# Ledger of designs, part 3: VH-VL binders against Uncharacterized protein y4jR

Target 1, 151 residues: Uncharacterized protein y4jR, of Sinorhizobium fredii (p55518)
Amino acid sequence: MKTLIVEDNPKKRASLVEYYSSEFPSDDLEVTSALISGLRVARDTKPEFIILDMTLPNYSPDENKGSRIELMPFAGREFVMRVNRMSIKTKVIIVSMFETFGVAPRLITLNSLDAELRDRYPNVFVEAVHYSQAQADWKTAIKNARLSLDR

## First folded at step 15 (VH-VL; from p1 with heavy chain K58R)

Design p6
Fold by OpenDDE, look of step 15:
Structure p6 (fold): chain C 151 residues (1-151), chain A 123 residues (1-123), chain B 107 residues (1-107)
Amino acid sequence: as target 1 above (151 residues)
Amino acid sequence: EVQLLESGGGLVQPGGSLRLSCAVSGFTFSSYYMSWVRQAPGKGLEWVSAISYKGGYRYYADSVKGRFTISRDNSKNTLYLQMNSLRAEDTAVYFCAKSPFRYGSDNLYFDYWGQGTLVTVSS
Amino acid sequence: EIVLTQSPATLSLSPGERATLSCRASQDVSSRLNWYQQKPGQAPRLLIYDADKRATGIPARFSGSGSGTDFTLTISSLEPEDFAVYYCQQRGYWPPTFGQGTKVEIK
């Protein structure tokens, strides 16, 4: 199975890659760091499983220069929407370090985004889960989502 | 020492097929993205195709999509390029090129290159 | 696709002189710009990656600078072995693309 990880945070990305590659060593893993590159890979290669961050830069960051990159807080939502339009057989799980998005008074919770995406894109979107280095709930979620694809 | 050695080039007629190989040594082949880059006679460089470490992710330049197929055999430390429906404009030296990373098609640059193999498409 | 324009097309210099090569991108590629050296009948060699980082084994006389759309490769003092064609390459946008090359030739 082809799996795509779209994650811009190096530490989180490394954690996701380490976990997934160890749990599913037979899977073919690709990794990108931005919305556009993720969408390109999705379009061109049609991965069956996508692990996606909610907050992403539009284009790949310059990790070597340390330049400030503008992050899109709802990039994951846009990703799911665009992937849904591609009509590819894929499932997307969002793994986010944030529980709330936006600025008050227009704060949106991860749970509300989860509900929205489940409603709007049931064929593509699996769930949104919170990522924490201290907790392994995201691992369980990823594993369950991945295993469900074998059914 | 990293070594990349291309083979399989030659003269073919338009519409013909050719399969290139690249034998590698000096690094863990299965840990890196690989690419083909070509150079027409007297011209510059053009990226042709790339393949992920395991081979499941394959990318192509628009100029070769549908005609070329990149593949790899990690057990043999060999990269391949199957070229079908060849055209005159495909005439070039084809280089095997290594990338520094296992993942990320958005990070394609090439830290090691082979000497190339010449493909000539002519009637 | 991103177009990289290198200038000058040919640079005629003597050993010991400073060489300055330009690469201009049609769009902002951040620092995702690399430089390669190629001698006749040889494989390209990576010189600089990410605009200003020297690849392994590359002499200190080679340096890269720039960001966004304008990049420069500098050879502080040309050695006889430095006379070659130099290519820039961007990876800021898909697909990766190369400049047309600058030939550094002996005067």
Scores: ipSAE 0.900, ipTM 0.947, lowest interface PAE 0.5, mean pLDDT 95
Fold by OpenDDE, fold request of step 21:
Structure p6 (fold): chain C 151 residues (1-151), chain A 123 residues (1-123), chain B 107 residues (1-107)
Amino acid sequence: as target 1 above (151 residues)
Amino acid sequence: EVQLLESGGGLVQPGGSLRLSCAVSGFTFSSYYMSWVRQAPGKGLEWVSAISYKGGYRYYADSVKGRFTISRDNSKNTLYLQMNSLRAEDTAVYFCAKSPFRYGSDNLYFDYWGQGTLVTVSS
Amino acid sequence: EIVLTQSPATLSLSPGERATLSCRASQDVSSRLNWYQQKPGQAPRLLIYDADKRATGIPARFSGSGSGTDFTLTISSLEPEDFAVYYCQQRGYWPPTFGQGTKVEIK
């Protein structure tokens, strides 16, 4: 199975890669760090499983030079929408470090976003889970989502 | 010492097929992205195709999509390029190129190159 | 696709002289720009990656600079073995692309 990780945070990305490669060593893993590159890979290679961050830059920042690229707080939602429009046969799980998104007074919770995406894109979207370095709940969520694809 | 050795080049007629091979040594083959880059006689370099470390992700230049197929056998430390429906404009030296990373098609630059194998498409 | 334009097309210099090669990108590629050296009948060799980082085994006389759209490869003092064709390559945008090359020849 082909799995794509779309994550801009180096530390979180490393953690996701380490866990997934260890848990599913037979899978073919690809990694990108931005919305556009993630969508390109999804379109061109059609991975069956995607682990996606909610907040992403449009293009990959230069990690070595500290280039400041604007982060889109709802990039993950846009990603799911576009993948659905392209009719790519894939399943997407969102793993986010944030529990709230947007600017007051129009803050959106991760839970509300999860509910929205489940309703709008049931064929593509699996769930949104919170990422914490101290907790392993996101690992369980990823594992369960991945295993469900084997059924 | 990293070594990349291309083979399989030769003279073919338009519409013909050819399969290139690249034998590698001196590094863990299964841990890196691999690519083919070609150079027409007297011209510059053109990226042709790339393949992920395990081989599931394959990318192609628009000029070769639908005609070329990249593959790899990690047990044999060998990279392949199947070229079908060859055209005159495919005439070039084809280089096998190693990337320094396991993941990310966005990280395609090439730290090691083979000497190349010549493919000539002519009647 | 991103177009990389190298200048000059040919640079004629003597050993010991300073060589300055330019690479301009049609769009901002950040620091995702690499330089290669190629001698006749030989494989390309990576010189610089990420705009200003020397690859392993590359002499200190080679240096890269620039960001965004304008990049420069500098050879502080040309050695006889440095006469070759030099290519820049970007990975800031898909697909990866190369410049047309600059030939550094002996005067």
Scores: ipSAE 0.906, ipTM 0.949, lowest interface PAE 0.5, mean pLDDT 95
Fold by ESMFold2, fold request of step 21:
Structure p6 (fold): chain C 151 residues (1-151), chain A 123 residues (1-123), chain B 107 residues (1-107)
Amino acid sequence: as target 1 above (151 residues)
Amino acid sequence: EVQLLESGGGLVQPGGSLRLSCAVSGFTFSSYYMSWVRQAPGKGLEWVSAISYKGGYRYYADSVKGRFTISRDNSKNTLYLQMNSLRAEDTAVYFCAKSPFRYGSDNLYFDYWGQGTLVTVSS
Amino acid sequence: EIVLTQSPATLSLSPGERATLSCRASQDVSSRLNWYQQKPGQAPRLLIYDADKRATGIPARFSGSGSGTDFTLTISSLEPEDFAVYYCQQRGYWPPTFGQGTKVEIK
């Protein structure tokens, strides 16, 4: 199975890669760190499973410079919408370090984004879950989503 | 230490086919992205194709998409390029090239190169 | 695609002289610019990666600098084996692209 991870945070990305490659060693894994590169890889290679961050830069940050100038807080929503338009056979799970998005008083919760995306893109979107190294819920969600793709 | 050895080049007529091979040694082949890069006679370098460490992610330059197929056999430490519907503009030395990473197709660069194999497409 | 423009096209120098080669990117590639050397009839070899990092086995006389759009490869004192074509290459944006080359030749 071809699986794509789209994640810009280096520590979270390493954690996702470590978990996924140990749990599903036979899968072919690719990693990107930005919205545009993730969409290009999805379009060109049609991965069957995508593990996606909600907040991403448009273009990959320079790993040799310790700064990032712009993050798109709803990049994951844009990603799901555009992948849905591609009409490829794929399933997307969002794994986010943040449970809220935007600025007070107009905050949007991860749970409400989860509900929105399930309603609007049921053929592509599976769920959105919170990432924490202290909790294993995101591991269980990834595992369950991936196993549901087996025949 | 690291060695990349291309073979399979030659003279072919337009519309013909050719398969290039690249035998590798001196590194763990199955850990790295591999690419083909070509150089037309008297010209500069052009990236052609790349393939992920297990072979499932395959990328092509627009000029060759639909005509060329990259593949790898990790049990034989060999990279391949199947070239179909060849055109005069495909005439070049084809280099096998290694990247120093397993993931991240959006950041390609090449730390080791083979010596190249010449493909000539001529009537 | 990102266009890389190298200058000069040809640099005619004597052994022992300092060579300065330029590469300009059509947009900001940050530090994601590499340099390769290619001698006639030979494979390219990686000299500098990520603007200023020397690749394995490359002599100290080769150095790179720059960020953003303007990059420089410097050879502090030319040796006879350094007369070759030099290519810059960006890795920051899809697809990877190369400059047209700068030929360094004996005066």
Scores: ipSAE 0.675, ipTM 0.881, lowest interface PAE 1.5, mean pLDDT 91
Fold by OpenDDE, fold request of step 21:
Order: structure tokens, then sequence, then C-alpha cells
Structure p6 (fold): chain C 151 residues (1-151), chain A 123 residues (1-123), chain B 107 residues (1-107)
């Protein structure tokens, strides 16, 4: 199984990589940190499973130079939409640190985004789950989603 | 000490095929991205292809897509490049190159290089 | 793809002199710029990565600077073994690309 992680936060990315590689050591793992790089990898290599952040920069950040990075709050939604257009056999789970996105007056909740993506992209989108360092719910969600692909 | 040793280069006619090998030592091969970079005679460097640590993710320059195939055998510490439908413009020294990271095609730079093997495509 | 333009094409200097090499990117590659040294008939060698970080074993006389589109490799005092071709390489955009090289030759 080829799995792609798209995550810009170094700490969260490390946690995702550590968990996934430990739980599924036989899988082939790739990691990107931005929307465009994630989409490129998806297009070129057609991973079967994608773990995706909702809020991402357009291009990979420069972590060492403190460059200002503009984050797109709905990058994950755009990612799912664009991947769906690729017509590749893949499943996407969104793991986000945030429960609310956007700016007033257009604030939207993670649950609302989950419902929207389930409705619009049922062939690609699995679910959106909240990421917390204190809770392991996101681990369970990733595991269940991954195991469902073996069937 | 890190060592990369390319082999398999030679003279081939246009439309022909050739398979390059790169034997590595001095590091955990299965933990790093590997790439092929080529250099035409008297010219600069051109990235050709890259492969992830387990080999499932493979990337190619547009100039070689559909003609070249990168692969690896981690049990043998060997990187390969199958070159089909060779063209005159493929003439170059082909270098095996190691990257410092396990993940991320967006992190491709090369901390160690082999001496290269010459591929000449000519009638 | 990103085009890297190196200047000058050739730099003629004497041992002990300061060498300044430039690399300009067609787009902002942040700090994802690397420098390599290549001598005739030899493998390229990584000198600098991420614009200003020296690779392992690289002498202190080599330094890199810059961000965005303009980068510089500096050799503070040329040693006889430093006469070679130098390439910059970007990884800010796919695919990775190299400059055309600068030849540092002995005057």
Amino acid sequence: as target 1 above (151 residues)
Amino acid sequence: EVQLLESGGGLVQPGGSLRLSCAVSGFTFSSYYMSWVRQAPGKGLEWVSAISYKGGYRYYADSVKGRFTISRDNSKNTLYLQMNSLRAEDTAVYFCAKSPFRYGSDNLYFDYWGQGTLVTVSS
Amino acid sequence: EIVLTQSPATLSLSPGERATLSCRASQDVSSRLNWYQQKPGQAPRLLIYDADKRATGIPARFSGSGSGTDFTLTISSLEPEDFAVYYCQQRGYWPPTFGQGTKVEIK
C-alpha cells in the first residue's frame, strides 16, 4: 500500500509518520508539506491512501529561514476536489488541528466540512477528524480508514 | 565511507536499450531517496529520475517519461535505471546520487554522488 | 521549470583571492538552494545546502548566502584544489534543476 501524508506542521507530521510507520510498517510512505507538492505526488504516483491536513501552504515552507508562509484554511477541500478529478483509486482522510476555519462572517466548522466533502466526493473522501496531542481518536480513525482499504 | 559505483554504460544505437546499475555502501540504502542525474558532454547537470526508500514512489523528468524506469533492490544495495528507446540527446554521463532524507520528493538534493557511467547513443 | 542562471560563466583568479559566484532563480525558491563542486572527471560534491549550510567536511572558506531569487557562493581565500566548476541547484519547485555552472580557473 502506498500512503501519502500531506502535512505542513513539523510536530504533527512527525507524530503522523511515527504512528503510521509503526502501525503499518509494510506500507510505502511518502510525505509532503504543501498543497501543490501533495497534488503533484498524487497525480504522478497514485497513492491508495492519503492523510491530509485541512490548512496548508500552497508551496513547501522554508522551516529553517523563518519565511512568512501564507496558509490556506481550505486547502484540504481543494485537494480532495482536485484529486477527485484525477479519477485515481484513492481514499483521503483529513486530520486537522482546528475545529473552525475561515474568517468572519464565513466561519465554517470541521464537522460542516466533513459533511460537505462526504456529500460531494463520496468515492474519494473518507472523513475529517480532529487532531489532538492529548487524544488518540485520530489514530483510530486513520487505522480504521486504512484497514478498510484491504477489503 | 559512503560509496556509489555506477556501471552498465556503453555505446548503443538509437532506439536501443541499456540498463544501468549503482552499487552502494557505507550507509543504510533502504533509508534514503535515490536519484539519477546526467551530464551531457561539456554540459551541465540534469536530474533524470528519483525513487523513494521502498521504491513505490518513482519520479521522472519529462524528457525521459515513458522511456526510462527507475528501480531498486534494497536487499542488494543496488539502484537501477532501465533506459529504452534511447535517443542521441540521452548521451551523457549518468550519476547515481543519494539524498539525505527518507521521505519527500520535494526535498531532493544530493549529498553523495558516484563517479558516473558514460552512455553514448550513436548510429 | 525553474531556470537558474549562474554568473559569471568563467572566473579567473589566483590562489589566495576571494571568489564570489552568483546564482539567480527565475522564481522565488525560498532557501531551497544548494551548491556543488565538480572537478574534471570526478563526481560532483555537495558544498552548501539550504542556501547557507555547509555540508559535512566542507572547509570554512566556503560559505553560502541569499534567499528568494538571488544566491551567492563565496570562497574567502582560494586554495589550489578549489579551481573547478560550481553548480547551483534548486528544490523549491518541481522538478529539481541546476544552473549552467561557473568555472573557477587559475589566472
Scores: ipSAE 0.902, ipTM 0.948, lowest interface PAE 0.5, mean pLDDT 95

Design p6
Fold by ESMFold2, fold request of step 21:
Structure p6 (fold): chain C 151 residues (1-151), chain A 123 residues (1-123), chain B 107 residues (1-107)
Amino acid sequence: as target 1 above (151 residues)
Amino acid sequence: EVQLLESGGGLVQPGGSLRLSCAVSGFTFSSYYMSWVRQAPGKGLEWVSAISYKGGYRYYADSVKGRFTISRDNSKNTLYLQMNSLRAEDTAVYFCAKSPFRYGSDNLYFDYWGQGTLVTVSS
Amino acid sequence: EIVLTQSPATLSLSPGERATLSCRASQDVSSRLNWYQQKPGQAPRLLIYDADKRATGIPARFSGSGSGTDFTLTISSLEPEDFAVYYCQQRGYWPPTFGQGTKVEIK
């Protein structure tokens, strides 16, 4: 299976890659670090499974310099919307380090985004889950989503 | 000692086909991105195609999309380029090139190159 | 796509002289600019990656500098074997693109 990880944080990206490649060693894995590159790869190669960050830069950060790039807090939502338009057979799970987005009075929770995306893009979007180093919930969510594609 | 050795070039008529091969040694072939890069006679370098370490992610320059197919056989340590519907503009030396990474098609560059094989498309 | 413009087109210099080659990107590529050497009838060879990092086995007389849109390859003391064409190449923006090359002739 072709799986795409879209993640700009180097430590989280390494953690996702390590977990996924260990759990599903036969899958063909690609990694991108920005909204635009992730969408290009999705369009051009049509991965069957996508592990996606909610907050991403438009373009990949320079790994040799400190990151002072603008992050788009709802890049993951735009990604899902645009992939839905591509008419490809794919499933997307969002794994986010953040549980709230925006500023008062326009605060949006990860759970609220999860509900919105499930309602609006049910053929593409699976779920959004919180990432932390201390918890394994995101590992279980990734595993269950990936295994569901086999059946 | 990293080695990349291309073969399969030659003279072909417009509309014809050729298959290029690149035999590799001196590194774990299945761990890295591979590319084809071409150079028309007397001209600069143009990236043509790239393929992921397991072969499932394949990328093409717009100029060759739909006509060329990149592939690899990791059990034989060999990279391939199937070129169909060849045009005069495809005349070039074709280089096999290795990238120093497993992931990250959006950051492509080439740490080792083969010596190239010449493809001439003329009537 | 990113256009890389190299200057000058040709450098004619004597052994022992310093060569300075320029590459200008059409937009900010940060440090994601590489340099290759291609001798006549040979494959390109990676010299410098990520603006200023020397590839394995490359002599210390080769150095790179720059960031953003303006980059320089310097050969501090030109050797007879440095006769070649030099290409810059950007990474990180799709598709990867090369400059048109600077030919270094040793007279």
Scores: ipSAE 0.665, ipTM 0.882, lowest interface PAE 1.6, mean pLDDT 91
Fold by ESMFold2, fold request of step 21:
Structure p6 (fold): chain C 151 residues (1-151), chain A 123 residues (1-123), chain B 107 residues (1-107)
Amino acid sequence: as target 1 above (151 residues)
Amino acid sequence: EVQLLESGGGLVQPGGSLRLSCAVSGFTFSSYYMSWVRQAPGKGLEWVSAISYKGGYRYYADSVKGRFTISRDNSKNTLYLQMNSLRAEDTAVYFCAKSPFRYGSDNLYFDYWGQGTLVTVSS
Amino acid sequence: EIVLTQSPATLSLSPGERATLSCRASQDVSSRLNWYQQKPGQAPRLLIYDADKRATGIPARFSGSGSGTDFTLTISSLEPEDFAVYYCQQRGYWPPTFGQGTKVEIK
């Protein structure tokens, strides 16, 4: 199975890669770090499974200049919308370090984004889960979503 | 010692086909992105195609998309480029090139290169 | 696509002289600019990656600088083996692209 990880945070990215490659060593894994590169890879290679961050930069951050980059808080929503328009057979799970997005009074929770995306893009979107090193919920969500594709 | 050896170049008519090979040694082939980069006679360098470490992610320059197919056989430590519907503008020396990473097609650069094989397309 | 424009097209210099090669990107590529050397009849060789980092085995006389859109490769004291064509390459935007090259030739 071709699986794409789209994640800009180096430590979280390494954690996702380590978990996924250990759990599914036969899968063909690709990693990108930005919204635009992730969309290009999805369009050009049509991965069957995508593990996606909600907050991403448009373009890959410069690794040599640290993490002082402009992040789009709703990049994951944009990603799901664009992939849905591509009409490719794929499933997307969002794994986010953040549980809230935007600026008051227009603050949006990860749970409300999960509900919105499930309603609007049921053919491609599976769920959004919170990433924490201390909790295994995101590992279970990834594993269940991936195993459901083998049916 | 890293070594990349291309073969399969030659003279071919327009519309013809050719298959290039690149035999590698001195590194764990199955761990790295591989690319083909070409150089027309007297001209600069043009990236042609890239392939992921397991071969499932394959990328092409617009100029060759639909005509060229990159592949790899990790059990034989060999990279391939199948070139179909060849045109005069495909005339070039073709280099295989290694990237120093397993993931990240959006970060292509090339730390080791082969010596190249010449492809000439003429009527 | 990002266009990389190198200048000058040709540098005619003597051994021992300093060479300064320029590369300008059509858009801001931050530090994601690499340099390759290609001697006649040979494959390219990576010299500098990410603007200013020397690749393994590259002599200290080669140095890179710049960020954003303007980049420079400097060879502090030319050796006979340094007479070659030099290409810049960006990795910040898809697809990867190369400059047209600067030939450094013996005067």
Scores: ipSAE 0.628, ipTM 0.873, lowest interface PAE 1.8, mean pLDDT 91

